# Ledger of designs, part 1: VHH binders against Leucine-rich colipase-like protein 1 (LRCOL1)

Scores and structures below are computed, not measured.

Target 1, 137 residues: Leucine-rich colipase-like protein 1 (LRCOL1), of Homo sapiens (Human) (a6ncl2)
Amino acid sequence: GYGPQKKLNLSHKGIGEPCRRHEECQSNCCTINSLAPHTLCTPKTIFLQCLPWRKPNGYRCSHDSECQSSCCVRNNSPQELCTPQSVFLQCVPWRKPNGDFCSSHQECHSQCCIQLREYSPFRCIPRTGILAQCLPL
Unless a header shows other numbers, all headers, positions and changes below count from the first letter of the chain; antibody chains are not in Kabat numbers.
F, E and O are the ipSAE of ESMFold2-Fast, ESMFold2 and OpenDDE, as the mean of both directions, binder to target and target to binder. V2 is 0.75 times the mean of E and O plus 0.25 times the DockQ between their complexes.
[cut] marks letters that were taken out.
Atom coordinates printed by the task and the answers are left out, and those that the model quotes come from them; centres of patches stay.

## First folded at step 1 (VHH)

Design b1 (framework vhh_nb_b201)
Fold by ESMFold2-Fast, scan of step 1:
Structure b1 (fold): chain B 137 residues (1-137), chain A 121 residues (1-121)
Amino acid sequence: as target 1 above (137 residues)
Amino acid sequence: QVQLQESGGGLVQAGGSLRLSCAASGSIFSDYAMGWYRQAPGKEREFVATITSGGSTYYADSVKGRFTISRDNAKNTVYLQMNSLKPEDTAVYYCAADYYDFWSGYEYDYWGQGTQVTVSS
């Protein structure tokens, strides 16, 4: 499938709207805010600076500074992800929460990655009730 | 589980208008980008329009200014308002729900069965 095509507008946009230039945004701030692979209209800091928001755990990253945790490491995936930091200041493996997309059981915190219907994507599913054995519905 | 159900297709004269609706069941709608694709006989399926969870819209160049996509999160429904229809717009229109998978990039979760739009000259 094809993703959405980005267009350039010089209109005043609200927070979270896709942008290419600062002036497109009501906040006058267009930067990476950890919500999408493209730049979005972002609130300014309390000092009125237009700075990137740092990515939460589970997001793809290239450098430690991109992550809220300051941990950008390989997990059970070919991509580097933002991961939590332990009480000993060490980066710990991040596993996908229930509802997230997966390709193997090991990627999921539940250790269950199943396809709920034919042609739907595989998802991390809790091991409870009818799904205790991690089998499709 | 989730299903996408399209409605609103039909036969219309060139220059006319149609409004397509796509109702999503289950808990996927508010977090997902919703969009429309179309496929004409003997052609590849092509992108038409999308609306993100935040309300941002994107259109294929062939439909800009004529088509408008919108969503109603309370009704779990996405709409495609098609104005100034041309014979070239004749196709089966498919509704799609799209989610960003940070392991593989963008991933389309669900597709509807399609609804036929025929524009006569």
Scores: ipSAE 0.000, ipTM 0.090, lowest interface PAE 17.0, mean pLDDT 73

Design b10 (framework vhh_nb_b201)
Fold by ESMFold2-Fast, scan of step 1:
Structure b10 (fold): chain B 137 residues (1-137), chain A 122 residues (1-122)
Amino acid sequence: as target 1 above (137 residues)
Amino acid sequence: QVQLQESGGGLVQAGGSLRLSCAASGFTVSSYAMGWYRQAPGKEREFVATIYSGGDTYYADSVKGRFTISRDNAKNTVYLQMNSLKPEDTAVYYCARDLGYFDWLSPEYDYWGQGTQVTVSS
């Protein structure tokens, strides 16, 4: 048998670190390879064990890598969906899309990171509508 | 069809640890931002921790370094590991599903668990 689970920070492990489950790895791939007898976080490559069916546009997702478009965003939907990439839409590679957690305006493609309610975390939001909090300084 | 079932609360001494669990049904936790909130006696509900669908986490300043939020996608469960507990951590802890920033303008889209009592004695 398996003992009780120890403390884990899921989705934080880098390539080459020991793992037990795919979700522990930033790559979402935990498998054995020819270099080690233990399961390690590995890049998603030509290894069939780590080449899952990639989701077409409109499917629910948790990471960009799950989608054929490499774009997983929440846009006009209550959930993250695989979405076509476009410079006029979300998924600009260097900035966080609307809906993502943020700690500064600069992290967001919208350049707007605010807390809408007292109990909510800070999130990237559009600079439109009734919310004028992210007006230029 | 969406349901959140919390467990793991109880009585502990100051300096002790507890692990709260939130089992979800009717949806997959990896597709949503999930959070923990708490309400102490005579106080308003406050944010504790959240984990985004992509795995990023965010913590209230009062719990940074002591609490850790995580999830197990295979078990469809969200966890809150609470270490170095203090009497001021005494509260009812709630698990919640967040549908995005628009949900803060429409609270009826938020799904909450029933809450689990955590009591920290001196």
Scores: ipSAE 0.000, ipTM 0.119, lowest interface PAE 17.4, mean pLDDT 69

Design b11 (framework vhh_nb_b201)
Fold by ESMFold2-Fast, scan of step 1:
Structure b11 (fold): chain B 137 residues (1-137), chain A 121 residues (1-121)
Amino acid sequence: as target 1 above (137 residues)
Amino acid sequence: QVQLQESGGGLVQAGGSLRLSCAASGSIFSSYTMGWYRQAPGKEREFVATITSGGETYYADSVKGRFTISRDNAKNTVYLQMNSLKPEDTAVYYCAAEHYLFGEYSYTDYWGQGTQVTVSS
């Protein structure tokens, strides 16, 4: 049947190529734009039709959540604009790696902050094996 | 193996200060997480403070604002500066070195012999 392996295998069209379905495109976005009268493979960051309505890159913003990229920063512009995360990594909060001390699950990349022993400090723990559910031993 | 030796404990009056030191023998002290724990008579051992290899510090709520943990990797030593001491801080203080190998899910700890801290009212 249809699965992620088949979808990846079928995603061969580049930006600007004619398409009928999103999965035909390497971008996974097939939509109408001003370049042609028919649907073309398009980057997701440019077209709202392929994502829940959020501002694409280049739009003025006040909060990260307004942007498709989840990144609202003052870049090369005097005003805050929706910006790709990969340009600065400023909008990707650094999360603590396994082994670091923590006070909440959200601080950890693993999203697990527990004590391994009664007197030990809380640490970021990988969610593997018996600890998959993030419960103390 | 890592060997730990505490010093600096003693008798002090409430409101006073003490500085504990823990000297580690052995390689790669700088990669270990260092911590202080304490145990009062008849009570369970409790966490006091810790400092990661990267210098991040964490404290038990009972000591926040009064105690400061620091490390000197050149001297293989971890310190605990204790200010505004209270009678309830009376305990044997233990130094610990911890190393977690999460790829292998292994945990190793080394403990000192402890140093007595007594706070009189």
Scores: ipSAE 0.000, ipTM 0.126, lowest interface PAE 16.1, mean pLDDT 72

Design b2 (framework vhh_nb_b201)
Fold by ESMFold2-Fast, scan of step 1:
Structure b2 (fold): chain B 137 residues (1-137), chain A 121 residues (1-121)
Amino acid sequence: as target 1 above (137 residues)
Amino acid sequence: QVQLQESGGGLVQAGGSLRLSCAASGTIFSIDYMGWYRQAPGKEREFVATISSGGDTYYADSVKGRFTISRDNAKNTVYLQMNSLKPEDTAVYYCAAEIYLGWDTYEFDYWGQGTQVTVSS
């Protein structure tokens, strides 16, 4: 047994509560995560795997290991954030996707923030074909 | 959906050359990196080479000086010129492309079906 802990008939602990065994948790998953050095009740992945929880892209971080991507960077961001990692093992800055509203080229993953037509808002636009030079149509 | 199609694989003798091509098609907004991985029977997939949209290249130590990667951004196509081929280069070669769709995207890479390269000695 676990010291003074009451005998368990059913899983009772919620996400983030300290645990020692998977069966103590309602999620049936007791493992480490990036928010604490101890084992906590952790959500299962969409494939029902009980893996250490890591921060998704956009979360604040202090070390690469905290992030699902293994990338914790702040290039062009006011704070360190978990950012995508390329399949070529490079950490890329977190930037807005194509279609998002923007105020500067550097905010966009495409590095292109333009107004395509008169009275349209500025948006992140892909650098492809006739737009390769990031000029309005 | 985006599709990657490899071509140029085949059988070649040691010391020979092959040029692989990979064309991306479908709804493509932007491609940041394109490159190649390979997988030999019974081994894990390993990195070979990559090229950025700006032309920056990176190579695995095992292929430096023998392989050259290049890209045609207008055609969304990447090429791998393979010179001085060795039997150890025998593998299925996979094309990969990074197409960023959002900052909250966890998967942003696309892979081709692979093309067989066999180097005889």
Scores: ipSAE 0.000, ipTM 0.141, lowest interface PAE 17.5, mean pLDDT 74

Design b3 (framework vhh_nb_b201)
Fold by ESMFold2-Fast, scan of step 1:
Structure b3 (fold): chain B 137 residues (1-137), chain A 120 residues (1-120)
Amino acid sequence: as target 1 above (137 residues)
Amino acid sequence: QVQLQESGGGLVQAGGSLRLSCAASGFTFSSYAMGWYRQAPGKEREFVATITSGGSTYYADSVKGRFTISRDNAKNTVYLQMNSLKPEDTAVYYCATYEPWYGDYLFDYWGQGTQVTVSS
């Protein structure tokens, strides 16, 4: 972990620069680029946030945002676990915003849940331009 | 509002050259990566080329050595220079801006496209 001072000193790389950690980027966002073989610094926009790695179902969690399902609940365990949204009533799904993980078009406000790259996760994608038809790449 | 406007498409003979332009507005262009994609009728979208904010370029194998992507940050414009065109290059060409996302790219904005037709 790094304190605030170290994070400030590490935040020097611009958008599109190669990175290893989020803190290296001025945007505080370092993600895998499907059009390049390495992770790049990405912009932090009001409608597109840099999300940390999200835990699959069955992993221990402390907040809903840690889980791919956006559902972190306790079920007969002293520890909360990432759980599919359909299993627990507490995780009543409203329509997910663009960028969130999804398993069906119905989960997304955009009505579009597609995979942008082979072996990448399915995400809620805005219906715009060539993606207006929600066609996989 | 973010807007991308392609131009420079048209009809060209096989072996010819064409330069596409994409004018961008509504965002800090110099901070974003820019890309070109194409789609032929009845086919899925195909990656063509990309250029990062730092100037690194990446190309699809089908266009390497023939196409060159470049950018002019002062004009908020990205270009695709297409040489030695083949009938197989016939498609609608789209300009896109993208953000590297957790585990993959998420594309926020696309242009309306420009038609390129290469006759044999």
Scores: ipSAE 0.000, ipTM 0.096, lowest interface PAE 17.1, mean pLDDT 71

Design b4 (framework vhh_nb_b201)
Fold by ESMFold2-Fast, scan of step 1:
Structure b4 (fold): chain B 137 residues (1-137), chain A 120 residues (1-120)
Amino acid sequence: as target 1 above (137 residues)
Amino acid sequence: QVQLQESGGGLVQAGGSLRLSCAASGSIFSSYAMGWYRQAPGKEREFVATISSGGSTYYADSVKGRFTISRDNAKNTVYLQMNSLKPEDTAVYYCAAYDILTGYSEYDYWGQGTQVTVSS
């Protein structure tokens, strides 16, 4: 039956429901997304665009392309999750900040894990100098 | 954890009918969307039909008019009524549950599959 409707007819299906046309969806957006292998009613972007939907940060993932961030990584979690890109728009596994204990360079955001004195623990240290060296300068 | 179990598959002659059932070993919440997929040997998994938590249905063009999906939330069961079966419908049929509106760690749940064979 008839009832209040958006501009287009058939605007009654909620997000995640199967659809064939945009007008079937309350969002007025029916497109493919990473949640299912067929077209679903999908939220519009913050710019009101109807684009293929991807998983937001925090969702479980199997591939980078499933995520809005294009980053599907393991960050101190037993599972791969959609994770924000670094400040340089890079998809990298979470790494320890400067000052944290470490056992390898790869554990550190700086990619520098050194022991400053013979009996001190290894720590993540910022790379220093013009050549971004992993040395105590 | 939702576990899905299909039943009702078997051998049937072309033009015949079968009704598939999919029951949760625990409970399927009424908020889940439910679907049927099929896979023939050597082919990719193909969408067949789905039913939303609200009861809205959607069918693949290849089965539209012949298959009917329905659900009984009191029994935590989804059904696929297959009429006018064709040899091309021969496949393993899988039941799936979707919690599409939740985030953070949800994935689709899939059943073990049930074989449907349509003889010519």
Scores: ipSAE 0.000, ipTM 0.111, lowest interface PAE 16.8, mean pLDDT 71

Design b5 (framework vhh_nb_b201)
Fold by ESMFold2-Fast, scan of step 1:
Structure b5 (fold): chain B 137 residues (1-137), chain A 121 residues (1-121)
Amino acid sequence: as target 1 above (137 residues)
Amino acid sequence: QVQLQESGGGLVQAGGSLRLSCAASGFTFSDYYMGWYRQAPGKEREFVATITSGGSTYYADSVKGRFTISRDNAKNTVYLQMNSLKPEDTAVYYCAADSWYEYGLGSYEYWGQGTQVTVSS
């Protein structure tokens, strides 16, 4: 409910409630799980997406931003894996990768440069998927 | 617990230099993006500079060529070297730490308590 001493944008959603941003959740964690086709409020200690940890080389990945190397590619493997950036062209960023700072959409490989929180810098984020937040101007 | 502690602020004459330091604890420093923001009285907090976990640097247009951000992962410290200071640079300077999440869902933001920089003309 509404209380006179509550602030705007205070976390109000409980665990398992649908969400779009971390700030909506009492746990301050909004991520994907196997029980739903979209993001849910989740406890921070359960899911990697809400920890300040990125996957080392050799781990399975879906996006470049998941990896410490910022490189998620398939090399003769059935799955995409976090791989070191190398002299090979597969992860050469002629544009900024996901997670990097940006000032315009065109700077990013994803063509998406947004600010997720007030006072946070603008960052390149994935354009496709359930978190496609970039709209044409 | 996460802690960011700024130091190096003070009073300096226009054209002078200062070096700010931010000592971090309570998280894996090398995985975090580190940055500096500033806030002058009666104004909103504004971006100054940032350095990624990989070492890439980004600056606000107002400080490009004058300020340099750097980090020392062995000491869990981020620095802001401020040269050719102007009265307009007078503000409280805040250290910030930010982690990146899978899919760009968001990040944890941690802030220091700030250090005052005053530039006299």
Scores: ipSAE 0.000, ipTM 0.126, lowest interface PAE 16.9, mean pLDDT 70

Design b6 (framework vhh_nb_b201)
Fold by ESMFold2-Fast, scan of step 1:
Structure b6 (fold): chain B 137 residues (1-137), chain A 122 residues (1-122)
Amino acid sequence: as target 1 above (137 residues)
Amino acid sequence: QVQLQESGGGLVQAGGSLRLSCAASGSTFSIYDMGWYRQAPGKEREFVATISSGGSTYYADSVKGRFTISRDNAKNTVYLQMNSLKPEDTAVYYCAAEGYDYVWGSYEFDYWGQGTQVTVSS
């Protein structure tokens, strides 16, 4: 194989900047912080651990691991919410988080699997704004 | 910004194989979803294969089982291994880097290469 002569930067974002991957942060830690709608570059703990901030009950979620309760369910709402385990007999089984490739709505925690443009793959998408109704586009 | 340069195209006989490479330079390669698209004369550009930043792959039904997409983040390169080529695979192949925001479910921007010609003779 052949590589590029010029290298891309792999660690350029500071604490508090939006991120998608750990490696794009200078801290090498990309986690969801309190009240942020997305992942942010975060300092590691004093034990050098990159621990995810887990959402308290009532916050919107796409995966059980996002919640302090480890339970992300549709509690009387079309939107999945972090919910105390004691309110439900069982948590919803694991489903694909936002961003994963999918073939049907029910594969996704969001219950929304759409193709936003011509010839792109279908992906699990959070329900927000016009996509709250999970309209195929 | 990301600049993309394709290579590896050419003339091959039906049943043969080719490996396309797409070298990226500029901004952080590893956060992008990388894809291959193709355009035959008189047709619209069609999807071929994609690989996410996490390494998950997805293929068009027409190439599933014959083509394999892979990436090497250390080399800032994405590959398309094309086996069992058919005359219908004749097209200009384009590499794309997609800036998809998974939280908001929207595309912020795309970067495209200039394309490389693949011709499969019967």
Scores: ipSAE 0.005, ipTM 0.265, lowest interface PAE 11.5, mean pLDDT 71

Design b7 (framework vhh_nb_b201)
Fold by ESMFold2-Fast, scan of step 1:
Structure b7 (fold): chain B 137 residues (1-137), chain A 121 residues (1-121)
Amino acid sequence: as target 1 above (137 residues)
Amino acid sequence: QVQLQESGGGLVQAGGSLRLSCAASGRTFSSYAMGWYRQAPGKEREFVATIYSGGSTYYADSVKGRFTISRDNAKNTVYLQMNSLKPEDTAVYYCTTDLYSSGWYEEYDYWGQGTQVTVSS
């Protein structure tokens, strides 16, 4: 091992590596984000600012600024969620993308929620090709 | 690549409670749903509960009202609070994450090693 030099400053950590302090990262930016259970070395903005990664659509939020879309609105859920923004800068309801777990057709952007294998969870699938109507739940 | 580590399993008597935790490690973590499955000896893996990125939850009928799933997005940790445990709940419990919408036809996205829960009568 490294003997008594066990607690060195690791300012050479690359983007995406776990960190506790900004100086551990080559980017000099160690922030929380919704992609990780802990703070990660993140690139600075084009203005050289070290900012937390903003929440994607579907995440719980308290303020518009928390969301990548700048839309934090109440859906059918009793809590506010990050939702996509239309071309007219209006917040639209968030629906689950293909692949997400679901309990009803209306939760999915495709409006199709089915189970393909016994005991597997129901998932949102695309409505394309010959089968225009969704299979029953 | 995401690595999932379950903890909190053990031996409890019927009517008891356990809290399971699942911690993720690696560079890329879930932007999608997280959930729990279980597998009893000689049986297929069974869905238990899921929690979506927005906090919506869905439970198997066998556990609804007894189990509560929650998540800490800052720690990318999912928890399963198990109350009023029954001998039928005896199984190895696995956590999973769905990182890719295009991969949903695969049997597994990312799975942990599992944690054993044994409920004695």
Scores: ipSAE 0.000, ipTM 0.120, lowest interface PAE 18.1, mean pLDDT 70

Design b8 (framework vhh_nb_b201)
Fold by ESMFold2-Fast, scan of step 1:
Structure b8 (fold): chain B 137 residues (1-137), chain A 123 residues (1-123)
Amino acid sequence: as target 1 above (137 residues)
Amino acid sequence: QVQLQESGGGLVQAGGSLRLSCAASGFTFSYYAMGWYRQAPGKEREFVATITDSGSTYYADSVKGRFTISRDNAKNTVYLQMNSLKPEDTAVYYCAKDTYYYGSGSYLEFDYWGQGTQVTVSS
């Protein structure tokens, strides 16, 4: 049945959503982030520890310690962002994956940011088929 | 260009009510979370309330039960209804736009701010 199950599922919050209690989060972990004015749903460690929340890749940052990856870099961007860390412990540039909201081609990993329908948001899309040539933003 | 314009502030007596409005332009309003922050003299900016694109609301403990945040996507406007005002609510109130929103699992991080509107509550 849809009703009770759907309502209960809608009450479970994902990683990064504001919370007040551990039970609100799918991870059962709601911790204070020193960089946010409220508590956030946080993934538990492999040892099931509920540690302070840290920003995922793509979020704006000021210090390495704010990021889950410990990488806060301003490379090919006017803003410092949390970026992935390579196997060699090097911070690599991050760009938005396909489907994400965007304001310029440069923000997207595909380097293509377009509006698919009138009055819809601009999104990162793959450069494939007829859209191999990205339309101007 | 993102623009946020607050209005509705003023002088009110303790126990009174005010409704703040924030008119937004330059982005797709309905796809971003919106929030209100405030700053009292000599203090840092503090969180007041936020509303997601889906309409979920979150409040600072100090205002919960007294303030209500709402939005009108057709008018690109976010509101803050302030009831049972106290002298400690005196501050400049700022409207803020979230930087990134990815479906339902977004972290609310505010990038753009309005110029602010002054709220003064006398005892």
Scores: ipSAE 0.000, ipTM 0.116, lowest interface PAE 14.3, mean pLDDT 72

Design b9 (framework vhh_nb_b201)
Fold by ESMFold2-Fast, scan of step 1:
Structure b9 (fold): chain B 137 residues (1-137), chain A 121 residues (1-121)
Amino acid sequence: as target 1 above (137 residues)
Amino acid sequence: QVQLQESGGGLVQAGGSLRLSCAASGSIFSENAMGWYRQAPGKEREFVATISSGGSTYYADSVKGRFTISRDNAKNTVYLQMNSLKPEDTAVYYCAAVEYFSPWDEGYDYWGQGTQVTVSS
């Protein structure tokens, strides 16, 4: 024939492209991968499973199965949120990532919410190097 | 980023004892929860014991009263003291560290390479 071709080239769609069947995707996985009601080419898990998108931590939920963590619990929020599940099968409180806006140390994963410079917003800062003590520069 | 290395496994007779160690490097050890899991041939990985950053412990019913988990923050090490060992305790033992937050669920928990424990009758 002409040019290089392989069987998987019949599945030309890359991650994030719209699809209708698994075979259309290079990943061989066509499922919902976001809150949008569209099926998109999605990477398989490390166990080679084609799983539908589930809500990441911090999203509102009604049932454990909606969450990637399988933990949908009420913490300091007035509503149930998807929260992390440790390797020890425990649902742990959701905390904001480094870089996010904050108003208290306890809402940050790092347990550090500071203003690094004048006129900068308070942000969750990693406790590393000169910031290990969670003090402004 | 946490890196974990287990040691202390080996062959022991039923009724004997072993102490497993897990050395952690990379991130802030004292703020992470640490634990042990095991996997026997032909079975899924099962929970054994956990210790929080503050020293609170939780054990699987199968090991409660026989195993003790502890940590030494000065040495960045977590230990599993295994007493009254039974042939059913034969497994590869894995050390795990928990990050309470990850931007993705992928990589939320860190695992060591494992250490073999064999209990003969």
Scores: ipSAE 0.000, ipTM 0.073, lowest interface PAE 19.0, mean pLDDT 72

Design m1 (framework vhh_7b2m_4)
Fold by ESMFold2-Fast, scan of step 1:
Structure m1 (fold): chain B 137 residues (1-137), chain A 121 residues (1-121)
Amino acid sequence: as target 1 above (137 residues)
Amino acid sequence: EVQLVESGGGLVQAGGSLRLSCAASGSIFSDNAVGWYRQAPGKQRVVVASITSGGSTKYSNSVKGRFTISRDNAKNTVYLQMNSLKPEDTAVYYCAADFWSGYYDLEYDYWGQGTQVTVSS
């Protein structure tokens, strides 16, 4: 059935809906939620803070504050990327996870960058005993 | 099932701009790489831009500096911002999602229906 409509005409928008004020959102948080330059209803942190979305590891960046890790570092490329932070608050080199596009074995955490199908892009592939393609001859 | 729908194509004059959108159904979209491809009449389909789940981007030399690929995982949508368009950019543009998820999963490519971009003088 129907839920009761609020007499004050207040809307509790769900996560991802466009907003202008925090109180429009059920989360009580209206901020940047993605790479799109729009304010959207956003989940609060586990400590009930309304924080703007920040870029995960691997995203291109120009400033440390853009990154969830607070690390925006050149990682063996001419472009700065968001990189992980160690338990000692040091920015560590980022290596591409399995599935990411690559141009060399060096870029991948697995150290394996191959093309699985004709006309498919080169990707970081898991290294196991059954994957002989990335083993030295 | 997973489906991709392209939109935003059209007729534009040289030097103009267009923004293409690729909307995907399904929750696994945020974990997967997405690419934009194009095919001109009588030519093979070629990659122009791609973006991984982590946000790493690759561009064809012919579009580097003019096109920008981006993603909005909350909207299950990938965008291609096309600036400084040239007549040679005229093609049908396709979105493809690559569902790579681990050791025993095969790489699967899902293609959209395509959207026509025509750049005229």
Scores: ipSAE 0.000, ipTM 0.175, lowest interface PAE 15.8, mean pLDDT 72

Design m10 (framework vhh_7b2m_4)
Fold by ESMFold2-Fast, scan of step 1:
Structure m10 (fold): chain B 137 residues (1-137), chain A 123 residues (1-123)
Amino acid sequence: as target 1 above (137 residues)
Amino acid sequence: EVQLVESGGGLVQAGGSLRLSCAASGFTFSSYDVGWYRQAPGKQRVVVASIGSAGDTKYSNSVKGRFTISRDNAKNTVYLQMNSLKPEDTAVYYCAAPLSDYWYGETYEYDYWGQGTQVTVSS
């Protein structure tokens, strides 16, 4: 068991948090992504309409049009992520920042994906100080 | 949609073996860590073994050398081979996957658990 996480998930939710009802969200807006059947707390328009937003870099995607960059690419895993676009309109790989969940060293910008505790998942860890060799404490 | 279904539990004598299976569906199995946990009556649920997407494994001290975790990504299944079973291994065994979803610049944790499978070791 992963403890009291459900208690946090029942709060008055901020933008981007998963939702099932409009009233769960501070914005009173819980919208479905038309390209994926996920509902998330979303800001309302100036006319107080509840409309979906496009995904930033690092988000899971199924098609290019879901992403603000119009780049939906696999990065060392079978799942696809929204990635940045270069000045030459080419999709570049997205590597996970420190703190993100990971399954391999190559997924991380730091090139380090380790577990620090038995009850925690693997995460991207900076290769600095005592962790320069990418070994758990 | 996400489901984890355990099987393979049963009653065995001390020194015997069992192989547990966990069939996963509704997510990209090969991309996620999966673990086996156990809970004895009146006690907290504790980790037994875990396996990463790259096949790297970790074991609790109580089972190291006796249990082996493995995965078959083509079948979306994780296994726990239990050898040299002891009465203190008696517990309900659970399969678990701490999945993440990336939306609007945030990472969301979803912990999925199976229904559990009973393992009883008689002396």
Scores: ipSAE 0.000, ipTM 0.100, lowest interface PAE 15.4, mean pLDDT 74

